# VH-VL binders against p58978: the designs that were tried, part 10

Target 1, 218 residues: p58978
Amino acid sequence: MTNTEIFNKLTNAIVTQDIAGCAKLTQEALDAGISPLDIITKGLSPGMKIIGDKFEAAEIFLPQIMMSGKAMSSAMEILTPELEKTKVEGEEGTGLAITFVAEGDIHDIGHRLVTTMLGANGFDILDLGVDVLNETVIEEAAKRKGQKIILVGSALMTTSMLGQKDLMDRLREENLRDSVKCMFGGAPVSDKWIDEIGADATAENAAEAAKVALNVMK
Key: E = the ipSAE of ESMFold2; O = the ipSAE of OpenDDE; V2 = 0.75 times the mean of E and O plus 0.25 times the DockQ between their complexes.

## First folded at step 2 (VH-VL)

Design ve6 (framework fv_vedolizumab; at its last look DockQ between E and O 0.03; V2 from the best seeds 0.00; counts 0 for: pae E 14.6 > 2, placed apart)
Fold by OpenDDE, look of step 3:
Structure ve6 (fold): chain C 218 residues (1-218), chain A 120 residues (1-120), chain B 112 residues (1-112)
Amino acid sequence: as target 1 above (218 residues)
Amino acid sequence: QVQLVQSGAEVKKPGASVKVSCKGSGYTFTSYYMHWVRQAPGQRLEWIGEINPSGGSTNYNQKFKGRVTLTVDISASTAYMELSSLRSEDTAVYYCARGYFRSGYYFDYWGQGTLVTVSS
Amino acid sequence: DVVMTQSPLSLPVTPGEPASISCRSSQSLVYSSGNTYLSWYLQKPGQSPQLLIYKVSNRDSGVPDRFSGSGSGTDFTLKISRVEAEDVGVYYCMQGTHWPYTFGQGTKVEIK
């Protein structure tokens, strides 16, 4: 089986909510020597994108999305240990990434992936989880004032995205803005939004997020 | 706890078909492949095939030349193995086994086995 | 098909003594990733097979530490540091690398 065929099968497994198949194919891909990153970016992520598009088009409903999410999760359970093994010892000074999903938002697939990728690229990780209050983020940033920190927030809904603006405002009010870097991601997040709220960067996917974070922290 | 419970012993004549069931409990049935393995008297274990309960995709040992059909009933968390055109050589204990892929390809839970006897 | 060959086929052991079972495959069980899907099973008298070792050397949950697996490529070994009465049965190696999955002939471990 060619790599392309494997990727297509992975994509299809996500689209068809094949949880067991997704896990098996993921393992097979690894066994074939395909990198975890390629498995994610060329196989799994395209599937999730299709699911997202279908949902927006009202072609599928919440249960299907949830099941696809489970398929993705099953794959990530296999890939996460592998990604950790390939962890490039970051240059001393990469910094701490505080990752979280915005208040009111419980979508964690992207968050988990981003967190994993940041860790794999040498960041120390503080994962605050999902449905995180801006106050919690502020508190954690304040506790670590003076450290090299990047806040990495995810929002998949427009409503949760608005919380990013609030966070940025709060950071300024608390005199923490200059002490931290801020990166936000999610489907509704744009460069324009980043500029509007005064954040530092955004990324389209988890792989890019890691690269962007590294650059921002330089 | 994970359990696989199989149907009872079967006695069949040559040329007939047999269908063995395997009910899974204690885990998410659709999250694991179900495998079937048989053991003839005094012989080694023989892998028959696998089925993905999610979608019903199957892979078979070619040795059985299309005589085996694996199916599942998700609502009942039950897997089925049907073997047709039975021969005396098919006399064996048939096992269902849960396949685990996260850490490798192996069978972590087994049914109690079903004796199928083929005799004229 | 990959042929799995075990030796010995019969292994009488005195309680407290060590036991060693060899398993050889007709071709390499190693993937390009380095993963090797060799597992060991014990079938006690009148019972179903039970998993002992997976991926060459990993003990399944609940398996005593007196059991250990080792090997690489085409040669694998299951060792029991001190055999107990409850260890009596037939041991099988299995390869899960190549389709169809195949088992060894089995090694019957019994108490002298």
Scores: ipSAE 0.380, ipTM 0.768, lowest interface PAE 1.5, mean pLDDT 92
Fold by ESMFold2, look of step 3:
Structure ve6 (fold): chain C 218 residues (1-218), chain A 120 residues (1-120), chain B 112 residues (1-112)
Amino acid sequence: as target 1 above (218 residues)
Amino acid sequence: QVQLVQSGAEVKKPGASVKVSCKGSGYTFTSYYMHWVRQAPGQRLEWIGEINPSGGSTNYNQKFKGRVTLTVDISASTAYMELSSLRSEDTAVYYCARGYFRSGYYFDYWGQGTLVTVSS
Amino acid sequence: DVVMTQSPLSLPVTPGEPASISCRSSQSLVYSSGNTYLSWYLQKPGQSPQLLIYKVSNRDSGVPDRFSGSGSGTDFTLKISRVEAEDVGVYYCMQGTHWPYTFGQGTKVEIK
């Protein structure tokens, strides 16, 4: 089976929400010697793009996109240890990315991919997961004051965007705003929102997120 | 096909309030900010404010000092602008206009306009 | 508030000839993302404004290629390479970088 054929099967497993099949195909791709990054960028990520496009077009709704996210998560459980073995070393000074999905928002669509792309681009990663309190983000940033830190938050829902404003307000109150860079993503997040809350950046997709984060941290 | 259809013209006395509706169709209503812009006779366009339908959050031009209230009814795909304490200077055509979340610093579709006349 | 200044305010044009409208802002319109949120609208007689150009130089769908936008920072230009009778109306620039969003005075284009 060619690499192109396995990538197409991975893409289809995401699109059809085949959780167990996606995990199996991921392991088969690893066993065939395909790099973890290629599996993500050429197989899995295109599937999530297709699902995202269908969501934007109102062809599918939240339950369906969450099931594709579960398929992606199953694959990432296999791939994350392998990515840790192939992480780019010698790019010290890039910084620490603290990644999270805000309180009241439990989706992991895109979060795992953004975290993976940041790590693949030389960031050290502290992945706080989903449904993360602003208090937790503040605490982790405060512990590491003096390091190069970028906070990377995601939101699917507009209610979660209010939490982004609260986080920025608390960073200022705790005298941490100048100690960190802040990037927020997700469908409802705009450049104007970033300016309104006083954050540093946003990005349209996971690959762009990594480029934007590198630029912000220069 | 995207359409924004506004309520009809209004004649009001000074001190009254007016509520203009804007019904959106042909797109996912909650994926776009709704903006309100007015144009007094012979004058330039003036931005009034914006509302995010997905949470009801608003930003207002401070010029209107709490006289304006923007709301939405998601189930009806309809945005509303209420302007209170009307003055003769508020005589204008009021437009709703759509802006996109991630790139929404410009208005790609506009309603037909609602003439509000304030006279004694 | 960011002041948007257009020139000329009145522009009589012979059909088939080029036209150029200037728009200047009192502050840079470059956003922190690197994007510049300068847009152009045409309001034909008796109609709502319609988007022509967004982000300085991008034509909206259905806008003829005789319309082009250019500029950077604080100085922007809308050009019509060959004016048609249907191009009559008032042209507005708008900045969307800073709250409140603000429009220029308008440039009334008329066929002479």
Scores: ipSAE 0.000, ipTM 0.471, lowest interface PAE 14.6, mean pLDDT 84
Fold by ESMFold2-Fast, scan of step 2:
Structure ve6 (fold): chain C 218 residues (1-218), chain A 120 residues (1-120), chain B 112 residues (1-112)
Amino acid sequence: as target 1 above (218 residues)
Amino acid sequence: QVQLVQSGAEVKKPGASVKVSCKGSGYTFTSYYMHWVRQAPGQRLEWIGEINPSGGSTNYNQKFKGRVTLTVDISASTAYMELSSLRSEDTAVYYCARGYFRSGYYFDYWGQGTLVTVSS
Amino acid sequence: DVVMTQSPLSLPVTPGEPASISCRSSQSLVYSSGNTYLSWYLQKPGQSPQLLIYKVSNRDSGVPDRFSGSGSGTDFTLKISRVEAEDVGVYYCMQGTHWPYTFGQGTKVEIK
């Protein structure tokens, strides 16, 4: 099987919600000498983009995207240890990503994928988890004033997304806004929302999140 | 399922104000921007402004700045456009239009329109 | 303000034949995110406008396959592969990238 054939099969496994097949193909790709990062960027992430686009267009719903997320998670369980072996010293200077899911929201699959992709691309990671209070995020940022930091928040519900505006307002009140970069994602998050709340960026999917974060941290 | 229903036609004298309503149904009102667009007889569509019901934030076309006020009543799922200091050139059909949640930069559903006639 | 220019302004079409409408913007419509906020609407006689295409090439739910959008930057096209009687009306392009949002002057499609 060529590398292109393996990548296409990985993409299809994500799109068809084939959890076991995704894990098997990921291991086969590693055994064939394909880099963990290429497996993610050329095979798995294209599938997540297809599914994410369908979800945004309301062609599929939360249960379906969650199942594709489980397929991705099965692959990442295999890839994460390999990515840790290949992290380069120079890339560790990119900064710290503080990752979290907004208060009231417990959806963790997309959050875990974004967190893993950021780590794979040279960010140090402080993962606060799900259902995270804005106060907690503010405290962690304040402890690290003067460090190169990007806050990476996710929300899958409109109600939890509104907390992102509250976070931006609090950062300004605490005189911390200029100390951090802010990137928000999730199904309800749009370019217009980012502009409205005065955050720095959004990304379409987990693979693009790392690229966008690197550009923001230049 | 999704429907926007506007208030009825208005006839006003120059200098008066008009307030047009737009009631949304079949969707979560606070999840979508509401835009206002007008069309004078035989002319192109002209964007007036937008409001985000969940935060109340507004953006207005500079052409109408100081004369237009957009508001919402969340409990009634109703948006309002008030245009003051009316002139004859304000004679137009006024539409409300829903902006898609992921992008407020285009409009997926439109009200039926409200004809506002301004004449002496 | 960004000027949106449509061509042609009047387009008589024989039923079953294709139609093509051009839309040009005075400035690039690529937003800072990389998205291009160009949409197309149809206003049938006596009715409100209805969305056909959003973000250049995405067909709105329920819009027939015969409608397609393409383009980039400042030049955009709406195509109807086989015009039907129900397609008569005025077609508008709109940009949502720059404040204020602006519409083209409209293209009237009518059956010969």
Scores: ipSAE 0.005, ipTM 0.498, lowest interface PAE 12.1, mean pLDDT 84
ESMFold2 (binder alone), look of step 3: mean pLDDT 92; pTM 0.947

Design ve7 (framework fv_vedolizumab; at its last look DockQ between E and O 0.04; V2 from the best seeds 0.00; counts 0 for: pae E 15.2 > 2, placed apart)
Fold by ESMFold2, look of step 3:
Structure ve7 (fold): chain C 218 residues (1-218), chain A 124 residues (1-124), chain B 112 residues (1-112)
Amino acid sequence: as target 1 above (218 residues)
Amino acid sequence: QVQLVQSGAEVKKPGASVKVSCKGSGYTFTSYYMHWVRQAPGQRLEWIGEINPSGGSTNYNQKFKGRVTLTVDISASTAYMELSSLRSEDTAVYYCARDKYYDILTGYYPFDYWGQGTLVTVSS
Amino acid sequence: DVVMTQSPLSLPVTPGEPASISCRSSQSLLHSSGYNYLSWYLQKPGQSPQLLIYLGSNRASGVPDRFSGSGSGTDFTLKISRVEAEDVGVYYCMQALQTPYTFGQGTKVEIK
């Protein structure tokens, strides 16, 4: 099978929620000598883009997104160790990335990808997981006052985005806003939303998230 | 409750074919590979092959090359194993077993559920 | 094909005593993920196999904690800390790193 055929099959596995096939195709792609980054950017991420577009168009709903996310997560378990082998050492002062999925949202469609890409680009990682209370994020940031920190939050649903606004409000209330950088992502997050809540950045995908985070932390 | 229910025992003559069914219930059929494994009397377990229910793609043990065909009927949540050109050495209990290759949220469990087995006897 | 070799092939035990079963593979089962693609199954008399241990050391749901798996690479061990009468049967190791998936010869555990 050609690389293009493998990438198309990976994309289709994401779109059709073929969880078992996605993991197996990912391993086959690695065995064929395709780099983990190419597998992600040329095979898996295009599938997530298609799913995101269908969600925006109201052609699919939360259950389908969750199943595509499971397929993506299955592939990332295989790819994460391989990405760590090609880790780029961070430049001096890269910082700590505290990654999380907002309270009330247990989806991690992009969360694991973003966390992996940040680590691969030299960030130290504190992964808080999913369904994370804003109080927990505040507590971890406060413990590390004086460190170079970026908070990286993800939301899949618009109701989860309101927690991002609450987090920004609490950071200001606790006098921590200037101690951290804040980046939020996820399907409903926009540049306009970032401006409205007073956060620092957003990114369209996990690879761009790492680039944006590096730039924000400069 | 996850169940794999196989078709009943069969008696065949040499040179015939057999088709064994395996109906899955209590789980999302297309989220798991279906595998087939056999056990001749008093012998170790032997892997026959696998099928991905989503696309119907298969992978066979070379030992059975050309004699085995795995298929699925997604609408019936049923997998099939057909073995042709039967020989007396094919007398065995045939099992289906499901395989969850990777799922970060639900874990990884190879062959976590097996069918009850189907005895296929090949005799003159 | 990856060859799986178990020892002993027969293991008579006294109830309440420990038991240990060895499984060796002809090549490393350690994946770059850090997991060993080695599982253990018990086939009780007249029954289909049941999963005990996966990825080398993880206990499957509902499996008593007297069962434990250990080892890495090419050498693996299943231990039963205190054998019970219900533990009789044939124990198999299986590798799932590459196709064809292959099983050991089996270790028949019997009450003596």
Scores: ipSAE 0.000, ipTM 0.433, lowest interface PAE 15.2, mean pLDDT 82
Fold by OpenDDE, look of step 3:
Structure ve7 (fold): chain C 218 residues (1-218), chain A 124 residues (1-124), chain B 112 residues (1-112)
Amino acid sequence: as target 1 above (218 residues)
Amino acid sequence: QVQLVQSGAEVKKPGASVKVSCKGSGYTFTSYYMHWVRQAPGQRLEWIGEINPSGGSTNYNQKFKGRVTLTVDISASTAYMELSSLRSEDTAVYYCARDKYYDILTGYYPFDYWGQGTLVTVSS
Amino acid sequence: DVVMTQSPLSLPVTPGEPASISCRSSQSLLHSSGYNYLSWYLQKPGQSPQLLIYLGSNRASGVPDRFSGSGSGTDFTLKISRVEAEDVGVYYCMQALQTPYTFGQGTKVEIK
């Protein structure tokens, strides 16, 4: 199979909730010499985008979302060890990255990749996981006043993305905004959105996220 | 901490419309779907529909044949259910209820929080 | 639509004794994920329904361990190991496998 064919099949496996097929295709892709990052960005992530859109449009429901998530997780279990092999030693003193997926959102592929890349570039990592309440993020930021901190939030759905605005408002209300840097990512997140909510930056992918974070923290 | 507070009881004539509100607090309003369920006297609970506060996408029980309209006011963290062309059979307590999708391992929590209910009486 | 059928519809119980409520669905609620999309609710007198069990056998937060859900496919059971006075009300099963979500008729649990 061509790389394009493999990517299309991966996308389809996510969209059709083919968990076993997704894992198999992921392994085949690796065996064919395709990079883990390409597998995710060109194959799996497009599938998740489709699933997210369908869910928001009420074309599919929670059972399908859960199964697609499981398919993604199965692929990620295969890819994670390979991603870790490609880690590069980063510089010390870059700061603490507090990473999380927004409340109501359990899509963690991008989150995990971003977290991995940030760590690989010298950031200390506090991973809060998925479906994280804004209050939790605020509490963690408050505990670490005076430290060099960047909040890194992910949102794949429009619903979870809107929570980012609330988070920014809360940071301002709690007088924490100036003590932290804020970066958000995810399929629906744009530069316009970042400007609208008053955040510091966004990135299109995990690799860019790491570079942007480094620049923001300078 | 999570609370759903609904508007007060309504009395309507047949053919009229009613609009019930449900204000959510203690959570990020746009991150969870809002559902509506009603209960007629002596009858089973009946699912009306759901709305995604983000974008306002909806899914309705076809039984209502387009008489139901779900909306939200994000700025007020409030969901609305409007039922038109009211009939005596629409007399019921109407509930809003939040769902919670946690993760793929722990599963889905359907209707983990409910409003206090709104009695809608339809009589000539 | 999926039809949910509960039995019995009325269940008088002596405090301290166990109770069992059956719920049957017109089609299997077992999803390929391995989960049954069946939940149980209690509506106490004059109150809103409250979640007891989700995904067939998972107890919701704050729900006493005397409540348990079991079953798979089309047959489900809610059990109360020792009925308390506060357990009085109407119990409903609900399927969430497909829309529209549908409820059982309800089982009224009363103290003898």
Scores: ipSAE 0.013, ipTM 0.541, lowest interface PAE 8.8, mean pLDDT 89
Fold by ESMFold2-Fast, scan of step 2:
Structure ve7 (fold): chain C 218 residues (1-218), chain A 124 residues (1-124), chain B 112 residues (1-112)
Amino acid sequence: as target 1 above (218 residues)
Amino acid sequence: QVQLVQSGAEVKKPGASVKVSCKGSGYTFTSYYMHWVRQAPGQRLEWIGEINPSGGSTNYNQKFKGRVTLTVDISASTAYMELSSLRSEDTAVYYCARDKYYDILTGYYPFDYWGQGTLVTVSS
Amino acid sequence: DVVMTQSPLSLPVTPGEPASISCRSSQSLLHSSGYNYLSWYLQKPGQSPQLLIYLGSNRASGVPDRFSGSGSGTDFTLKISRVEAEDVGVYYCMQALQTPYTFGQGTKVEIK
């Protein structure tokens, strides 16, 4: 099969909620010599975009998008170890990424993908998970003052996004702001918002997040 | 800094066609749908249609189907709306607006940025 | 087509006082996901519309907390707790549950 044919099959597996097929096609793509990153960006993520568009257009419902999420997760279980193997070896000083989803927000598939991509690109990872209190983030950063750290937070809704400003204010109050870099993502997060709260960066999607984080940590 | 910058005002005679452009900057052009909406003087906003820059797929309001064509030039990060067989009733300000795809990775954020508008006047 | 109806169409307000705008849809905007596909936009004089509220009650980035959205199904409300001079303009609700996307008639908020 051509790479294009494999990517199209992966996209269709996501769209049709074929959990087992998605895992099988992902393994076949790896066996064919396709990079884990290409499998994600050219096969799997396009499927999630299609299913998201259909959900937004009310052509499909929450159970279907959740099943597509499970198909994506089954592929990521296979891809995560492979991405870790292809991690850039000997990149001293890349740093630690502390990853989290804002308090009140439980959307985890995008967070997991961002975390995996950061790890694949040479970051050490401390994953705090979802629904994370700002206090917890501050505490983890304070324990590691002197390390090269980037805080990577996401929020899907504007109510949980406002917690990003509170986090920035708390970092300044605790004299930790200059000790870390801060990158925030999520649908409501804009460059204007980043400038307003005095954070360092945002990224359009999970694949871009790793590139942006590397540039911020230079 | 996200910006949508539209082409300048147009004056057309009945029966002519008009093509309005909308240039995006400060974001990944293919990650957002582009919508077109118009507003006749003193009237409500009226949705014309949408285009997905990533695949070129379009969806038109039936009221305009057959007269409107939406296209994109990805390399120039520019969307176009062409409206044919113009009537005086088509006199309006035409807006482009971007719409974040619902993506489980990034969420949903509809019509978050709009162009400045293009006045199209149709008169003899 | 889904018909969107706003009331009032004209709302003169004294600065610092609250304002409330109603929006009704001809069919439920509540999707099986649990979200209401209803957004609110403000068009200030001489400007393009700007997003205020999406998915019924979520405030857009940069929008002051004096703005709030509520409601579900067919009946929605936009509230401004304390109207300021900069809030003058025409407010529109929009449904995005199905194409064609449709807007209300608009509510003109002006200072008394």
Scores: ipSAE 0.011, ipTM 0.475, lowest interface PAE 9.3, mean pLDDT 83
ESMFold2 (binder alone), look of step 3: mean pLDDT 92; pTM 0.942

Design ve8 (framework fv_vedolizumab)
Fold by ESMFold2-Fast, scan of step 2:
Formats: C-alpha cells, sequence, structure tokens
Structure ve8 (fold): chain C 218 residues (1-218), chain A 122 residues (1-122), chain B 112 residues (1-112)
C-alpha cells in the first residue's frame, strides 16, 4: 500500500465512522514508517474536516459526528505516545497550551483539531474541554504564574465569543494578563475582534493555529 | 495575500466539454475546500459542487451530477471543473470559491476567483 | 432544495440614506448549535462576489461597520446604515445549512 493509499483509507475510516478500522490503519501507517504528524495531517485531519463540513451543511447529525470523533480518538490514543517520543530533550520546552471551548459552547471538533496540532508541535497540553467557565481558566493560569503559557480558546457562536472579552478583562483585573499569551479562534473570531479585546493572536484554521502559537511563544 | 486565479474564457459547441482551472496561492491549498459556482447572464448564483483537496472527496449539486467532475492537482495548487455535454443554457461565468474553516468550522465563501466566461453557441 | 427569496429585487437609494434587504428561506436555517447558516455577498459591477456577512450577523474582515446582518430561522435582513457610492452592486444571500447551497435571486442597489 502506498502512503497516499494509507492516507485515503484513514480519511475514509473517519468519514465512515469506522472506529476499529481507524485504529488498525493508524497502526499500519506507523508500521510502514509514516510519521505520526503525517498520519494526523494527511490522513485523519482531512476526514474530520469532511465530517465537520457535512455536519455544518446538515447532511449528517450529532450521532455521526460523535462517532467520527471516537474514530479520531482511537487513532490519537495510538499516536500520542509516538508524538511524545519525538520531543526534543535538552532544550527548553515550547510551553503549556491551556485549551478550552467557551462557556455555553459544546462544539469540540475544531477544538480537538487545534489541541492535536498544538501537541504535535511540541506544546504540553492542559485540555479543559468544552463549556468551560472563565473562572476555571483564570484559576488554572493563576496556579502557573511564571510558566510559559498560552491560553487557546475557541468559540463557535457570537454569544460565546463575547466570553473571550470577559476573559481578557478578568486577566487584566487579576494582574495575570502579562503572565500568559492568548490566542482565540472560531468562526466569528476576526483580527479586528482580537485587536479590540487586546488578545495576542488568532488563526484561520487548525493547521495554522500551531504555527501562530509557536510564533507567539518565541 | 490569498489569490484564486482562473483560466481564460472558453467558446464551445453544444455537446462539447469544457475544463476550467483555478490556481490558489498565498495559503495552504489542502486546508480549504474549493467550490464552483456559476452565474448565467442576468441570473442568480448557482452552486455546482465542492471538493476537499486533501482527500479528493467531492459533493455535487444533483442538477449537474453526471456532467460535472471536480479534481485537484495538489502539487500545482490548482482545482479543475470539467463540465460535459454542454448546452446553450450552460453559458455563464464560472467561479471558484474557497470555504473558510477556523478550528474545523465551515460555513461560507471567503475568497473568489475572477471568473471564467464559458459561451456555448451553435 | 432550500429556496431563498430576496426583496426588493431593485433598490435605488440616495447617498447617505439607509438601505434594507430582506432574505427568506423555505425552511429554517437555525442549526442546533444556535447559528443561522446564512451569509451575504456583494457583487460590484464587473467583479466577483465578495463576502460581507457570515453566520447571519458576523461581519467579514474589512467590511465597514455600516453593514449589519440580523434575523433567525427563515427571516433575515441585511442593513446598510448609510449607503455610499462604492456600495452599488447586487447583494445575494446564501444558505449553507444543506447541500445544494442556494442563493437568493439578488438585490440590485443603485444610487439615485
Amino acid sequence: as target 1 above (218 residues)
Amino acid sequence: QVQLVQSGAEVKKPGASVKVSCKGSGYTFTSYYMHWVRQAPGQRLEWIGEINPSGGSTNYNQKFKGRVTLTVDISASTAYMELSSLRSEDTAVYYCARSLYRFGELSYFDYWGQGTLVTVSS
Amino acid sequence: DVVMTQSPLSLPVTPGEPASISCRSSQSLLHSSGYNYLSWYLQKPGQSPQLLIYLGSNRASGVPDRFSGSGSGTDFTLKISRVEAEDVGVYYCMQALQTPYTFGQGTKVEIK
């Protein structure tokens, strides 16, 4: 099987919600010498994009996207230890990414992709999940004042996006703003919004999120 | 500096096929869906279909299914729309357009090509 | 297919005056996420369409604050608070809730 054939089969396993097949194909890809990052970016991530697009177009519904998410998760259980083996030791780490979806928002596909890309690019991950209170984010940042931290928040809805401004205001009120970097994303998030709330960055898509985060943490 | 640059105007006879190209630059080609939309003179915009450059998967408007084929050349960052069995009513400006996704979300066309006029006449 | 209907189809406006365009869908565009999968595009004379508003009410990057989108379900409105000369063109709404994605018939905005 060529690498292209393996990638296409991985993409199809995500799209068809084949949890066991996705895990098996992921292991086969590793056994064939394909890098963990290529398996994610060229095989698995394209499948999640297809499923996300279909869900947004109402061609598929919550049960299907949840099952595709499980297929992705089964692959990531195999890939995460391999990604950790490739981290460069003896150099200062990239930092900690605290990832979360805003309070009132349960959309996790984009969040999972961003979190995965950050981890693949050398970040330590503290994933707070979905529907996360700003107070929880503030608490986790306060515990780690003095560490290299980037807060990575996602919001799909305009209502939950307003929570990003509240988070920035709270960081300033509690003298934590200078202790962290802040990157926000989601469909309603724009460069103008980032500038208005005084955050550090946004990214156009999950693949670019890791590159932007690395640049912000330099 | 995202740009979508399309091939030049085409004149075809009824029954022929036409292949229009759309070259993307200034972004990661495989990270965005490519759509094709047409506009006949004085008519509304009409969605033809979409392709995911990463996997090559396509979804077509049923009106064009069987006559349209969408493909990509990843190495050239170029998308193609081939429309066969051309009829006079296929005379239109054909646009490529990119779907934005942020953190996996897709819902709108953020950049469009300049358009390619396809004229079908006997 | 979801049918998108715009009103009016022709809208002459005096510079500096407000303009309002209606878009109605044959079925609800409100997704369980709370979003309306409705976007607005402007096609200036001789140009490609350009994105103005996405997900019902969000302005695209570079779009002036005088443009706003509102509505939910089946009834949507695009408003221009003060029409300027460069705003002339044809405005289209589009639904992206289900394929095939469909557009309204367009509203031509002209300066009187």
Scores: ipSAE 0.000, ipTM 0.439, lowest interface PAE 14.3, mean pLDDT 82

Design ve9 (framework fv_vedolizumab)
Fold by ESMFold2-Fast, scan of step 2:
Structure ve9 (fold): chain C 218 residues (1-218), chain A 120 residues (1-120), chain B 112 residues (1-112)
Amino acid sequence: as target 1 above (218 residues)
Amino acid sequence: QVQLVQSGAEVKKPGASVKVSCKGSGYTFTSYYMHWVRQAPGQRLEWIGEINPSGGSTNYNQKFKGRVTLTVDISASTAYMELSSLRSEDTAVYYCARWGYSYGRPFDYWGQGTLVTVSS
Amino acid sequence: DVVMTQSPLSLPVTPGEPASISCRSSQSLLHSSGYNYLSWYLQKPGQSPQLLIYLGSNRASGVPDRFSGSGSGTDFTLKISRVEAEDVGVYYCMQALQTPYTFGQGTKVEIK
C-alpha cells in the first residue's frame, strides 16, 4: 500500500467511526516506517476536520462525533509512546501549554488533537480538560508566573466563544496579560475575533496550531 | 495572493463528458475543502459537490448523482470536476471555490469560472 | 432541500442612498452552536461571486464597513449604508447549515 493510500484509509476510518480499523491502520503505518507525525497530520487530522465540519453543519450529532473521537483516541494510544520516545526531559525554551475547552462546552475532540500536537512539538502540557472555568485558567497561570506559558483555548459553540473575551478581560484586570501568550481555536473563532478580543493567535487546523504556537512563543 | 485558476471554456455535444481543472496557489492546498458551484445563464448558483484535498473524501449533490466525479492532484495543487452524460441544461459557468479555515466561512475565494456549452 | 428566497429581485438605487435586501429560508439556519449559517455574496458584472458576510453578520476580510448583515433563524437582511458605484451587481444569500448548500435567486442592484 502506498503512503497516500494508507493516509486515505486512516481518514476514512475516522469519518466512518471505525475504531478497530483506525487502530489497525495506524499500527500498519508505523510498521511501514511512516512517522508518527505524518500519520497524525496526513491521515488522522483530515478525518477529524471532516467530522468536525459535519457536526457544525448539524449533519451529525454528539454521539457520532464521540465515536470518531474514540477512533482517534485508539490511534493516539498507539502513537503516543512513539512520540514520547523523542521527548527530552528538561527541554529548554519551548514552554508550557495550558489547554482547555471553555466553560459550558463539553466537545473535546479538537482540543485533544491540538493538545497532542503541541506535546509532539516540544511543549510541556497542562491539560485542564473540558467545561473549564476562566477562574481556573487564571489561577493556573498565576501559580506559574515567570514561566513561559501559552494558554490554548477551544470553543466549539458561539456561547462558549464569548468566554474567550471574558478570559482576556480578566487577564488584563489581574495584570497577567503580559505574562502569557493566548491562542484560541474552534469553528466560530476567526482572525477578526482574535483581533477584537486582543488575543495572540488562531490556527486553521491542529498541525498549524503547533507551528503557530512555536512562532508565538519563540 | 490566494488564487484559484481554472481551465478554459469547453464546447461539448450531448452525451459527452467534460473535465474542468482548478489550480490553487498562495495557500496550503490540503488545508481547505474545494467546492464546485455552477450558474446557468440567468439562473441561481447551484452547489455540485465538495472534496477534502488532504483525505480525498467527497460529497455530491444528489441532483448530479452518478454523473459527477471530483478529484485532486495534491502535488500540482489542482482540483478536477468531471461531469458526464452532458445535457443542454448543463450549459453553465462552473466555478471552483474554497471553504475557509472555519466551517462558517464558505467560499472565501473563487476561481474565475469555466463556461461549458452543451449543444448539438 | 432548504429553499432560499430573496426580495426584491431588482433594486435600483441612487448613489449615496441606503439599500436593503431580504433573505428568507424555508427552515431555521440557527445551529446548536448559536450561529446562523447564512452568508452573502456579491457578483459584479463579468466577475466571480465574492464573499461579503458569513455566519449571518460577520464581514469578510476587505469588505467595507458600509456592508452589514443581520437577522436570525429564517429572516435575514443585508444592508448597504451608502451605495457606491462599485457596489453594482447581483447579491446572493446562501445557507451553509446542510447539504446541498442552496442559494437565493439573487437581487440585482443597479444605479438609477
Scores: ipSAE 0.000, ipTM 0.432, lowest interface PAE 16.4, mean pLDDT 82

